# VH-VL binders against RNA-binding protein 26 (RBM26): the designs that were tried, part 16

Target 1, 75 residues: RNA-binding protein 26 (RBM26), of Homo sapiens (Human) (q5t8p6r532to606)
Amino acid sequence: TKLELRKVPPELNNISKLNEHFSRFGTLVNLQVAYNGDPEGALIQFATYEEAKKAISSTEAVLNNRFIKVYWHRE
Short names: E, the ipSAE of ESMFold2; O, the ipSAE of OpenDDE; V2, 0.75 times the mean of E and O plus 0.25 times the DockQ between their complexes.

## First folded at step 9 (VH-VL; framework fv_rosmantuzumab)

Design e01 (at its last look DockQ between E and O 0.61; V2 from the best seeds 0.00; counts 0 for: pae E 4.9 > 2)
Fold by ESMFold2, look of step 9:
Structure e01 (fold): chain C 75 residues (1-75), chain A 120 residues (1-120), chain B 111 residues (1-111)
Amino acid sequence: as target 1 above (75 residues)
Amino acid sequence: QVQLVQSGAEVKKPGASVKVSCKASGYTFTDYYIHWVRQAPGQGLEWIGEINPSGGSTKYNQKFKNRVTMTRDTSTSTAYMELSRLRSEDTAVYYCARDHWRSWYGMDVWGQGTTLTVSS
Amino acid sequence: DIQMTQSPSSLSASVGDRVTITCKASQSIDYSGDSYMNWYQQKPGKAPKLLIYAASNLQSGVPSRFSGSGSGTDFTLTISPVQAEDFATYYCQQSYSLPWTFGAGTKLELK
């Protein structure tokens, strides 16, 4: 249910911006900016797998920035 | 097998319009942007615009903004480019090409090209 | 718009030669450690074929005699050794910002 973002511009890597984009796909239960000490990283967790799947399969650019990469988070 | 198959050659008079189709197969059509690129005889490559098949949003090279319309039909996995008010300088081969999902690392699959001839 | 200046416009080579082609962008095309420079090969009557993406990554099915390097504004495509099937026109292309733009091309001809 967890998605990992990379290459987020540090000046845009904030809770409000990421929530605005990702809440369109479902209910967020966890959102961490500067994830794992990476100022360009973030962690997004949805309540369900289907919501996370919808988010990662979307071609809509995160924060209108097509360079931001979205991965399944692997624990 | 990932493939883009374009409609056949067109001959048009100045002032007319043309609509070129690009049918995708072998992949999930809505996962990849479609770009259109043209090449006049003996010339280089010129980007015309793009469409996101998921939702249909478009961006056009300003050179063509008032004359180009890009659309798609997700039920047939087909992208379209329409160019209006044709001039002789629009004579070219027109390509559709697939972008990679979320990367902008170039166009990895190209259609075979559609030749447009504009003459009176 | 970002202008792509490609050099040379043409060159002649023999099979076995080392060939270099350069491309200069009018501004940096880097983002967060990646360069958005792509290289294509086009043979007469055919669509372009992607060779290299993100400056230095070989596209699937492209032989290792092709290599790319560079960052910022200055990029190079190298073919070593040149084979008979490599005589074609080569284009650089930035995918950093819209509109996407191509270099004018380099025609590689058999000497």
Scores: ipSAE 0.109, ipTM 0.792, lowest interface PAE 4.9, mean pLDDT 90
Fold by OpenDDE, look of step 9:
Structure e01 (fold): chain C 75 residues (1-75), chain A 120 residues (1-120), chain B 111 residues (1-111)
Amino acid sequence: as target 1 above (75 residues)
Amino acid sequence: QVQLVQSGAEVKKPGASVKVSCKASGYTFTDYYIHWVRQAPGQGLEWIGEINPSGGSTKYNQKFKNRVTMTRDTSTSTAYMELSRLRSEDTAVYYCARDHWRSWYGMDVWGQGTTLTVSS
Amino acid sequence: DIQMTQSPSSLSASVGDRVTITCKASQSIDYSGDSYMNWYQQKPGKAPKLLIYAASNLQSGVPSRFSGSGSGTDFTLTISPVQAEDFATYYCQQSYSLPWTFGAGTKLELK
């Protein structure tokens, strides 16, 4: 249910913007910016696997930024 | 075989519109952006615009001043580019090309090109 | 828009030679460790062919005699040794920002 973002521009790496973008895919239960000490990183957790899958499967650029990469979070 | 096959040559008068098709095969159509690039005779390459994999988002070169419309049909794996209010300087070969939605690097597969001639 | 200044516009070489083509962007096209520069080859009457992506990565199926280097604003495509089938026009292209823009091209001709 967790996705990791990489290469998020610092100016876009805030809770408000990420929440706005990813809330369309489901319920966010956790959102962390600057995840793991990476100012370009973020952790997004959805309520369900299906929601997370929907988000990561979306071909829409995150925050309309092609540089942002989305990965499944590895626990 | 991965390929993009474009529609045939077009001859149009100034002021008319043209719609070029680009049919994809051999790969997952919805994993790639489609870009359109043109090349006037003896000239270089000019980026026209892109359409994202879902078709829900397009980005156009402002040079075309709202004359271009890009669409895609998932059911037929076909992308379209329509250019309106044609002028003589629109005479060129028009290419479609794919770019993987995860890479954002180069256009790795191109159509064969569609020649558009605009003349009175 | 980012302007791509490519040089030379044309050059002549013999089979076996080492040739270098340069491309300069009007601003840096680097982001987060990547350079968004691509190189294409085009032969008469044919569509462009991707050679190099992200400045230095060789596209699958492209011979190792092609190489790309550079970062920031200055980039180079090298062909060594040049083969008979390499005589064509080459283009650099930035994918850093919209609109994507190309260099004016470099025509590599047989000496």
Scores: ipSAE 0.717, ipTM 0.931, lowest interface PAE 0.7, mean pLDDT 96
ESMFold2 (binder alone), look of step 9: mean pLDDT 94; pTM 0.959

Design e02 (at its last look DockQ between E and O 0.88; V2 from the best seeds 0.00; counts 0 for: pae E 3.8 > 2)
Fold by OpenDDE, look of step 9:
Structure e02 (fold): chain C 75 residues (1-75), chain A 120 residues (1-120), chain B 111 residues (1-111)
Amino acid sequence: as target 1 above (75 residues)
Amino acid sequence: QVQLVQSGAEVKKPGASVKVSCKASGYTFTDYYIHWVRQAPGQGLEWIGEINPSGGSTKYNQKFKNRVTMTRDTSTSTAYMELSRLRSEDTAVYYCARDHYRWPYGMDVWGQGTTLTVSS
Amino acid sequence: DIQMTQSPSSLSASVGDRVTITCKASQSIDYSGDSYMNWYQQKPGKAPKLLIYAASNLQSGVPSRFSGSGSGTDFTLTISPVQAEDFATYYCQQSYSLPWTFGAGTKLELK
């Protein structure tokens, strides 16, 4: 249910913007910016696997920025 | 075989419009942006614009001043570029090309090109 | 817009030679450790062919005699050794920002 973002521009790496973008895919139960000490990193957790899958499967650029990468978070 | 196949050559008069098609096959159409690039005779390459995988977003080179419209049809795996208010300087070969949605690292597959001639 | 200044516009070489083509961007095209520079080859009457992506990555199926280097604003395409089938026009292209822009091209001709 967790997605990890990389290469998020610092100016876009905030709760408001990420919440606005990813809430369309489902319910966010956790959202962390600057995840793991990476100012370009973020952790997004959805309520369900299906929601997370929907988000990661989206071909829409995150925050309209194609440089942002989305991965499944590895526990 | 991964390929983009474009529609045939066009001859138009100034002021007219042209719509070029680009049919994709051999890959997942909806995983790629489609770009359009043109090349005037003996000249270099010029980026016209892009359409995202869903077709919901387009970005155009402002040089074309709202004369270009890009669309795509998922059901037929076909992308379209329409250029209106044609002028002689629009004479060129027009290419469609794909760009993977995860990697904005260039256009790895190109159509064969469509020749547009604009003349009175 | 980012301007791409490509040099030289043309050059002659023999089979076996080492050739270098340069491309300078009007501003840095680096972001988060990557350089958004691509190189294409185009032969007469044909569509361009992607050779190098992200400045230094060889596109699948492209011979290893092609290589790309550089970062920031200055980039280089190297062909060594040049083969008979390499005589063509080469273009650099930035994918850092819209609109995507190309260099003016470099025509590699047989000496």
Scores: ipSAE 0.791, ipTM 0.942, lowest interface PAE 0.6, mean pLDDT 96
Fold by ESMFold2, look of step 9:
Structure e02 (fold): chain C 75 residues (1-75), chain A 120 residues (1-120), chain B 111 residues (1-111)
Amino acid sequence: as target 1 above (75 residues)
Amino acid sequence: QVQLVQSGAEVKKPGASVKVSCKASGYTFTDYYIHWVRQAPGQGLEWIGEINPSGGSTKYNQKFKNRVTMTRDTSTSTAYMELSRLRSEDTAVYYCARDHYRWPYGMDVWGQGTTLTVSS
Amino acid sequence: DIQMTQSPSSLSASVGDRVTITCKASQSIDYSGDSYMNWYQQKPGKAPKLLIYAASNLQSGVPSRFSGSGSGTDFTLTISPVQAEDFATYYCQQSYSLPWTFGAGTKLELK
C-alpha cells in the first residue's frame, strides 16, 4: 500500500503539495516528507492496495515534474 | 513494428490553418507523450509542444503565440497538431515523435514528416 | 529557455577518423545526478534518429563507435572510427525542461 518517491525537488517536498497530487487516487493514511533522511524522498501510504496501484500506474507527472520517480516501497 | 505515420504534404496561403495527423501503431499509445518538432528548409530543429495522450494535457512553446492546438484520439491512436494564422515563415517539415511518459530520455521514434508550404 | 550551443557548425573527416562534436548548455541540465542531454543524427530528407540519451547511454541498435560524455553544461559526442554512413548532421538536445531545445547542428562531411 506504500509508495516511495525519489528525486522530489526539496521546494516541492512538503505535505501540502504531495497531498494535493496523491489524494486524487485515494485516501492517504500516511505521508512522510524527507523520508529516510533524504530531502528529495517521500513516503505515501494509501488505505488500500488498489488506490496505491492507481497512483503508481498513472501517467500524470507527479507535481507536474517528470523527473520524480515512484516505486513500490519495500517492506 | 513501432511507427508513427503522418498525413501528407500541405500547401496553404497566409492566414489559413493546417491540421497534421500522426497515427501511432505497434505500442501502447497512452504510454508515450507525442511531441511536435519542425524544421524550416536548411535550418535546425524547433520544438513546438507536447501532448500526453492519456489525459490530453498539453504544453506549448510560447513562440507560437497561442497559434497551436494539439489534440489526440485514443480510439484511433492518433495525435493532431493544428497551426493557425499561418505565415510564410511557418514553411517547414513538421515531425511528430514519441517520448515515454515515465522515462523522458529523448524521442526514440519519429514520424516521416509532413511538409507544409505557406505561400501567396 | 535553455540555449544549446553546438560546435563546430561543420566538420570534414575521412573514413577511419576520430570526430568530436561539442554542445554547451546555457545552464546545468543535471537533475539528481543524471544529465538530460540527447544526441540525434539526421540525413537529408529523413527524420532525426536518436543516438544517445542521458548524455552517455547508447540507444538500442546504435553502433558502439558512437559515444557521449559530459555533465553539467558541457557535453561531447564522439564518433571513432567514422564510417561512410556517418556523414550526416548531428543535433544535441536537452530534455531537462520545457521548452525542449536543440543545438544548431553539426554537419559531418566527407573530406
Scores: ipSAE 0.216, ipTM 0.816, lowest interface PAE 3.8, mean pLDDT 91
ESMFold2 (binder alone), look of step 9: mean pLDDT 93; pTM 0.954

Design e03 (at its last look DockQ between E and O 0.86; V2 from the best seeds 0.68)
Fold by OpenDDE, look of step 9:
Structure e03 (fold): chain C 75 residues (1-75), chain A 120 residues (1-120), chain B 111 residues (1-111)
Amino acid sequence: as target 1 above (75 residues)
Amino acid sequence: QVQLVQSGAEVKKPGASVKVSCKASGYTFTDYYIHWVRQAPGQGLEWIGEINPSGGSTKYNQKFKNRVTMTRDTSTSTAYMELSRLRSEDTAVYYCARDHWRSPYGMDVWGQGTTLTVSS
Amino acid sequence: DIQMTQSPSSLSASVGDRVTITCKASQSIDYSGDSYMNWYQQKPGKAPKLLIYAASNLQSGVPSRFSGSGSGTDFTLTISPVQAEDFATYYCQQSYSLPWTFGAGTKLELK
């Protein structure tokens, strides 16, 4: 249910913007910026796997930035 | 094999419109942006615009913004570019090309090109 | 818009030679450690062919005699050794920001 973002520009790496973008795919139960010490990283957790899958499968650029990478978070 | 096949050559009068098609095959159509690039005779390459995988978003070079319309049909794996109010300077070969949605690493597959001639 | 200044506009070489084409972007096209420079080859009457992406990555199927390097604003395409089939026009292109823009091209001719 967790997705990890990489290469998020600092100006976009905030809870408000990330919540706005990812909330369309489902219910966010956790959202962390600068995840794991990476200022360009973020952790997005959805309520369900299906929601997370929908988000990571979306071909829409995250925050209109095609450079932002989205990965499944590895536990 | 992966390929983009474009519609045939067009001859138009100034002021007319043209709609070029680009049919994709051999790959997942919806995993790629479609770009359109043109090349005037003896000239370089000029980016016209892009349409995202879903077709819900287009970005155009402002040079063409008011005259170009890009669309795509997922059911037929076909992209379209329409250029209106044609001018003689629009005479060129028009190419469609794909770019993977995951990262803008260039256009790795191109159509064969469509020659447009605009003359009175 | 980002302008791409490509040089030289043309050059002559012999088979076996080492040739270098340069491209300068009007601003940095780097993003988080990657450079969004692409190189294409085009032969008369044909569509461009992607050779290098992200500045230094060889596109699948492209011979290893092609290589790309650079970062920031300055980039180079190197062909070594040049083969007979390499005589063509080459273009650099940035995919850092819209609109995507190309260099004016470099025509590589047989000496």
Scores: ipSAE 0.794, ipTM 0.942, lowest interface PAE 0.6, mean pLDDT 96
Fold by ESMFold2, look of step 9:
Structure e03 (fold): chain C 75 residues (1-75), chain A 120 residues (1-120), chain B 111 residues (1-111)
Amino acid sequence: as target 1 above (75 residues)
Amino acid sequence: QVQLVQSGAEVKKPGASVKVSCKASGYTFTDYYIHWVRQAPGQGLEWIGEINPSGGSTKYNQKFKNRVTMTRDTSTSTAYMELSRLRSEDTAVYYCARDHWRSPYGMDVWGQGTTLTVSS
Amino acid sequence: DIQMTQSPSSLSASVGDRVTITCKASQSIDYSGDSYMNWYQQKPGKAPKLLIYAASNLQSGVPSRFSGSGSGTDFTLTISPVQAEDFATYYCQQSYSLPWTFGAGTKLELK
């Protein structure tokens, strides 16, 4: 199950930083930075729905930045 | 009914400490940051700091960093602010207020305020 | 720290008037298309009440005669028409960076 990030500062939008934050919720099977041509966007894919649900439900600020938003990815 | 209820008025001497409580009800306590804001008599509003009740993470206004401690008890849905080494200029009304974790869109619910008087 | 300069410090109005209050931030408080400006009303002896968030969004339960506008550094709260219950002090506040800061307030008084 996939999560979409928005409003990620481009300087933080890299695989190492995103992995540091999101790997705490589960196994990451895909990370795509600058998703869909948006330098502030990213795609995060977990191995299971429960792992993705833990990540999107967390109140912890992504990369210590309260402005970064996490959404369910919608095809 | 969503509300924040604060502890009662305090009178303290310079050099003492005070601990103000803020009891939340009517909502999921861990979904909202708790901010503390004070207002000296006849003056404007001053932000003191915040606590994320989910993990207890805090950020303080540097003006108060060495003298303020914010804590919470999730089992009682209560936030606390302790201010130490009190001075007469700490005389103010102290408010707690909530701010949804999702986005910093201001403080939508405030406590009734706790009056602190610091006098010799 | 971001300084919030609010003007005027006070004004007098009659019921039915249109009033505007301005707030200027010492630097932009925009992030990715949103402005992190909030407006509060405070009556004597009471806690502040949130009116407007993110520059222009009306808080639930707030009458539509209140509106906010602006972006970047320059923001306006408008009350039109002023009602008897609107005589109070109004504060702008930025939630863009810590420490959060407030304007000095604008006291709206009955003429």
Scores: ipSAE 0.478, ipTM 0.872, lowest interface PAE 1.8, mean pLDDT 93
ESMFold2 (binder alone), look of step 9: mean pLDDT 93; pTM 0.955
ESMFold2, look of step 10: ipSAE 0.453; ipTM 0.870
ESMFold2 (binder alone), look of step 10: mean pLDDT 93; pTM 0.956
OpenDDE, look of step 10: ipSAE 0.785; ipTM 0.940

Design e04 (at its last look DockQ between E and O 0.82; V2 from the best seeds 0.00; counts 0 for: pae E 4.2 > 2)
Fold by OpenDDE, look of step 9:
Parts: C-alpha cells; structure tokens; sequence
Structure e04 (fold): chain C 75 residues (1-75), chain A 120 residues (1-120), chain B 111 residues (1-111)
C-alpha cells in the first residue's frame, strides 16, 4: 500500500501538493516528505493495495512532472 | 516488430488543415508518450509536442500551440496530429516517435515520416 | 527555451578516424544526477535514430564505437573508429524542459 517517490523537486515535495495529486487515487493514510533524509523523496501510503496500484499504474506525470519517479516501497 | 507507421503524404493549400496518423504495433501503446517532430526540407529537427500515454495531457511547442492538436486512440493504437491554418513554412516531413513513460530520455522508435506540402 | 548550440555544422573524416561533435546547452540540463541529453543519427530520407540517451547511455543495438559524455551544459558525441555507415547527420537534443529542442545538426561527410 506504500509508494515511494524519488526525484521530486523540493518545491513540489510538500504535503499539500502531494496530497492533492494522490488523493484522486484513493485514501491516503500516511504521507511523508523528505522521506529517509532525501529532500527529493516522499512516502505515500494508501488505505488499500488497489488504490496504491492505481496510483503507480497511472501514466499521468506526478504533479505534471515527468522527472518524478514512483516505486513500490520496499520494507 | 516494434514500429510506428504513419499516414501518407499530404498536399494542402494555405489555410487548410491536415491530420496525420501514427499507428503503433509490436509494443504496449499505452506505455509510451508520442512525440511529433518535423523537418523542413534541408533543415534540422523541430519538436512540435507530445501526448502522454492516456491522451489526457499534451505539451505543445508554443510555436504551434494555437494550431496543433494531438490525440490518440488506445483501441486502435493510433496517435494523431492535426495542424490547422497551414502556411507554406509548414511544408516538412512530420515524424511521430515514442518515448517511454517511465524513462523520459529519448525517442527510441520513429515513424517513417509523413511529407506535408503546403502550396497555393 | 533552451538553446542547443551544436558544433561543428559539418565535419569531414575518413574511415578509422576519431570524430567528436559537441553540443552546448544555454542552461544546465542536469537534474538529480542525470543529464537530459540525447543524440540521434539521421541518414538521408530516413527518420532519426536514437544513439545515446541521458548523455552517456548507449541505446540498445548501437555499436560501441559511439559514446556520449558530458554534463551540465557541455556534451560530446564521439565516434571512434568511424565506419563507412556512420556518414550521416547527427543531432543533439535536450529533454530537460519543454519545449524539447535540438541542435542544428552536424553533417559527417567522407573525406
């Protein structure tokens, strides 16, 4: 249910913007910016696997920025 | 075989519109952006714009912003570029090319090109 | 818009030679450790062919005699040794920002 973002421009790496973008895919239960000490990183947790899958499968650029990478978070 | 096959040559008068098609095969159409690039006779390459995999988002070169429309049809794996209010300087070979949605580096597969001639 | 200044515009070489083409971006095209520079080869009457992506990565199927280097604003494409089939026009292209832009091209001709 967790997705990890990388290469998020710092100016876009905030709760408001990420919440706005990813809330369309489902219920966010956790959202962390600057995840793991990476100012370009973020962790997004959805309520369900399907919601997370929907988000990561989306071909729409995150925050309209193709530089941003989305991965399944690995525990 | 991965390929993009474009529609045939077009001859148009100034002020007219043209719609070029680009049919993809041999790969997952929805994994790639489609770009359009043109090349005037004896000139270099000029980026026109892109359309994202879903077709819901486009980026146009401002030079063409008010005249170009890009669309795509997932059911037929075909992308389209329409250019309106044609002028003589639009005479060029128009290419479609793919760019993977997860790897925004380069355009790795190109169509064969569509020649557009705009003349009175 | 990012301007791509490519040089030289034309170049003559013999088979076996080492040739270098340069491309300078009007601003840095680096982000997060990547350089968004691509190189293409185009032969007359044909569509461009991707050679190098992300400044230094060889596209699948492209001979190892092609190499790309550089970062920031300055980039180079090297062909060594030049083969008969390499005589063509080469273009650099940035994908850092919209609109994507190309260099004016370098025509590599047989000496």
Amino acid sequence: as target 1 above (75 residues)
Amino acid sequence: QVQLVQSGAEVKKPGASVKVSCKASGYTFTDYYIHWVRQAPGQGLEWIGEINPSGGSTKYNQKFKNRVTMTRDTSTSTAYMELSRLRSEDTAVYYCARDHWREWYGMDVWGQGTTLTVSS
Amino acid sequence: DIQMTQSPSSLSASVGDRVTITCKASQSIDYSGDSYMNWYQQKPGKAPKLLIYAASNLQSGVPSRFSGSGSGTDFTLTISPVQAEDFATYYCQQSYSYPWTFGAGTKLELK
Scores: ipSAE 0.786, ipTM 0.938, lowest interface PAE 0.6, mean pLDDT 96
Fold by ESMFold2, look of step 9:
Structure e04 (fold): chain C 75 residues (1-75), chain A 120 residues (1-120), chain B 111 residues (1-111)
Amino acid sequence: as target 1 above (75 residues)
Amino acid sequence: QVQLVQSGAEVKKPGASVKVSCKASGYTFTDYYIHWVRQAPGQGLEWIGEINPSGGSTKYNQKFKNRVTMTRDTSTSTAYMELSRLRSEDTAVYYCARDHWREWYGMDVWGQGTTLTVSS
Amino acid sequence: DIQMTQSPSSLSASVGDRVTITCKASQSIDYSGDSYMNWYQQKPGKAPKLLIYAASNLQSGVPSRFSGSGSGTDFTLTISPVQAEDFATYYCQQSYSYPWTFGAGTKLELK
């Protein structure tokens, strides 16, 4: 359900931009920028596993930036 | 085991078009971007553009804008590059190469190259 | 566009030598702690072969006598010791921004 972004440029790491990209894959129930003290990190939580799976499997560049990485969040 | 196999050599007149194919095997085609790179005789390497096979999105080198089109057929695991309004300076070997969509580093597998000769 | 300047354009060496090739980017190609610099080897009539990615990572199947180093704008490929099969042309390439660009190449020749 939760995806972690890394290497997000701080100037792009804001709720409105991340929501615009990720809401295409499903319903977002949580979105945190600068996650866990990492100014380049973010947390994206979808309502369902299948929505999160669609998002992490997408090869479309996040925020038109191929260097932004998407991982499954590990508790 | 992982391979990119390109179509054969082409000879064209100025003003014509060419379409080069690049057939992938041994890996999941949609997990890697396909790039096109050319090399004129005795010269270095020049990046033409890339395609994401999953959705078909492309990015082109501006010097080829409006003359290059990159497409793919996911059912045959084949990428294509079409170059139009050919000029003599388009004479080169054209390579396809892959890079991993999540590790946007080096092109780790290359096709054998397709020689294009443009002459009047 | 980011210009990649290789030096030298050609270099002669004997088997057993230590060879250093440099590549300078016109702007930093670092992003979030990684350097988006790659090195390729190309022999006549063949496609380029990836040697080093992300400045210093050895591609699978590449001999450990090849190494890469550097960050920012200044990068180095080192071959030590040079073997007979290493006589080829070497290219640096940045994957930091579009368009992706290559250096002009360094031809390594047998003395």
Scores: ipSAE 0.186, ipTM 0.794, lowest interface PAE 4.2, mean pLDDT 90
ESMFold2 (binder alone), look of step 9: mean pLDDT 93; pTM 0.957

Design e05 (at its last look DockQ between E and O 0.62; V2 from the best seeds 0.00; counts 0 for: pae E 2.1 > 2)
Fold by OpenDDE, look of step 9:
Structure e05 (fold): chain C 75 residues (1-75), chain A 120 residues (1-120), chain B 111 residues (1-111)
Amino acid sequence: as target 1 above (75 residues)
Amino acid sequence: QVQLVQSGAEVKKPGASVKVSCKASGYTFTDYYIHWVRQAPGQGLEWIGEINPSGGSTKYNQKFKNRVTMTRDTSTSTAYMELSRLRSEDTAVYYCARDHRRWPYGMDVWGQGTTLTVSS
Amino acid sequence: DIQMTQSPSSLSASVGDRVTITCKASQSIDYSGDSYMNWYQQKPGKAPKLLIYAASNLQSGVPSRFSGSGSGTDFTLTISPVQAEDFATYYCQQSYSLPWTFGAGTKLELK
């Protein structure tokens, strides 16, 4: 249910913008910026796997920025 | 076999419109952007625009912004580029090419090209 | 728009030679450790072929005699040793920002 973002521009790496983008795919239960000490990192947690899958499978670039990378978060 | 197959050569008069098709096969169509690039005779490459995997977003070179329309049909894995109000300087080979949605690292597969001749 | 200045416009070489083509971007095309420079090869009557992506990564299926280097604004494509099938036109291209832009091309001819 967790997605990890990399290479998020600082000006876009905030809760408001990330919430705005990812809330369209489902219910966010957790959202962390600067995840794991990476100022360009973020952690997005959805309520369900299906929602997370929908987000990562989206054909739209995250925050309209193709440089942002999205991965499944590994425990 | 991954490939993009484009429609055949076109001959148009100035002021007319042309619509070129680009059919994809051998890969997941919706994992890639489609770009269009043209090349005038003896000239270099010119980027026309892109259409995102869903077809819901297009970005055009301002040079063509008011004359170009890009679309794609997921059900047929086909992308289209329409160029209107044609002029002689639009004479060129037009290419479609794919670019992975997650990695903007260039265009790794190209169509064979479609020759457009615009003349009165 | 980012202008790509490619040089030389033409180059003559023999099989076995080492050739270098340069491309200069009007502004940096680096982002978060990557350089968004690509190189293509084009032969007459054919579509361009991707050789190098992200400045220094060899595209699958491309011979190791092709290599790319550089960062920021200055980039190079090197072919060594040149083979008979390498005589073609080469283009640099930035994918850092829209519109994507190409260099004017370098025609590599047999000496």
Scores: ipSAE 0.787, ipTM 0.941, lowest interface PAE 0.7, mean pLDDT 96
Fold by ESMFold2, look of step 9:
Structure e05 (fold): chain C 75 residues (1-75), chain A 120 residues (1-120), chain B 111 residues (1-111)
Amino acid sequence: as target 1 above (75 residues)
Amino acid sequence: QVQLVQSGAEVKKPGASVKVSCKASGYTFTDYYIHWVRQAPGQGLEWIGEINPSGGSTKYNQKFKNRVTMTRDTSTSTAYMELSRLRSEDTAVYYCARDHRRWPYGMDVWGQGTTLTVSS
Amino acid sequence: DIQMTQSPSSLSASVGDRVTITCKASQSIDYSGDSYMNWYQQKPGKAPKLLIYAASNLQSGVPSRFSGSGSGTDFTLTISPVQAEDFATYYCQQSYSLPWTFGAGTKLELK
C-alpha cells in the first residue's frame, strides 16, 4: 500500500506537487514529504494495494523527472 | 522469454519511406519505454528516439525530428518506426530496444535489427 | 548534446589479461549520486548486449569479470581476466540527457 520516493528535487518535494501526480492512480490516505529526514524523500500511501501497484508500475515520470526513484516501502 | 522481434530487411529508393515493426513478447509491453537506435555499416550506434507505449508519447533526436514517426499498437504489443524522405546516408541496421520502465538505465533487451538499404 | 569520448579505439589482448577501456563525457552525467553511464558489448552481426548500467551495476547474466567504475565525466570498463568470448566491440552510452549518445567504440582483438 505504501510507496517510498527518493531523489525528489527538494524544491518540488511538497504535498501539492506530489498529490498532483499520484492522485491519478487512486486515493491517497497518507503523504509525507521529507520522509525519514531526507529532504529528497517522500512516503505515498494509497487506500488499496491495486492503486499502489498501478502507480509503481506506471511509465509516467514523477514530476516529469525520470530520475526520481519509486520503491515499495518496507516496514 | 522476453524478446523483441523486428520486421525483415528493406530495400528502398531515395525519397521513399520505410516502416519497421518491433513486436514485444514475454513481458508487459506498456511497462517499458521502447527506443530506436541505428548503426551504419562499419560505424557506431546512434539513438533515434523513444516512445512510452503506455500513452504513446514520443521524443526524437532532433537530427531526425521532421522525418521520423514512432507509434505503437498495445493490442498487438508492437512498436513502429517510420522514416521518410530516405537518403543513401540512412542505409543502416535499425534496432528497437527496451529500457527500464521508470528509470533511464540502459537498454536491456534488443531486437535482432532490421537492415535498410537506400540506393538509387 | 553530450559527447562521449572513448579510448582506445582498438586494443589487442591475450586470454588472461586485464583490460581497461575509458569513456569521458563532455559534461557530468550524474544525478543525486547516480551516474547514468551504461556499457554494451557487440559482436559482429549481433545486436548490442548490455553489460553495465548506472556506471557500476552488473546486468543480470553478465559474468563478474566485467566491472564498471567512475563518476562525473570519467568512467572505465574493466575485463579481468579476458576470455576468448570477450573479443568484441565495446560501447559506452550516457542516458542522462536526450539525445542519448554513445562512444565511438573500442574493438578488443586477440593478440
Scores: ipSAE 0.465, ipTM 0.883, lowest interface PAE 2.1, mean pLDDT 92
ESMFold2 (binder alone), look of step 9: mean pLDDT 94; pTM 0.957

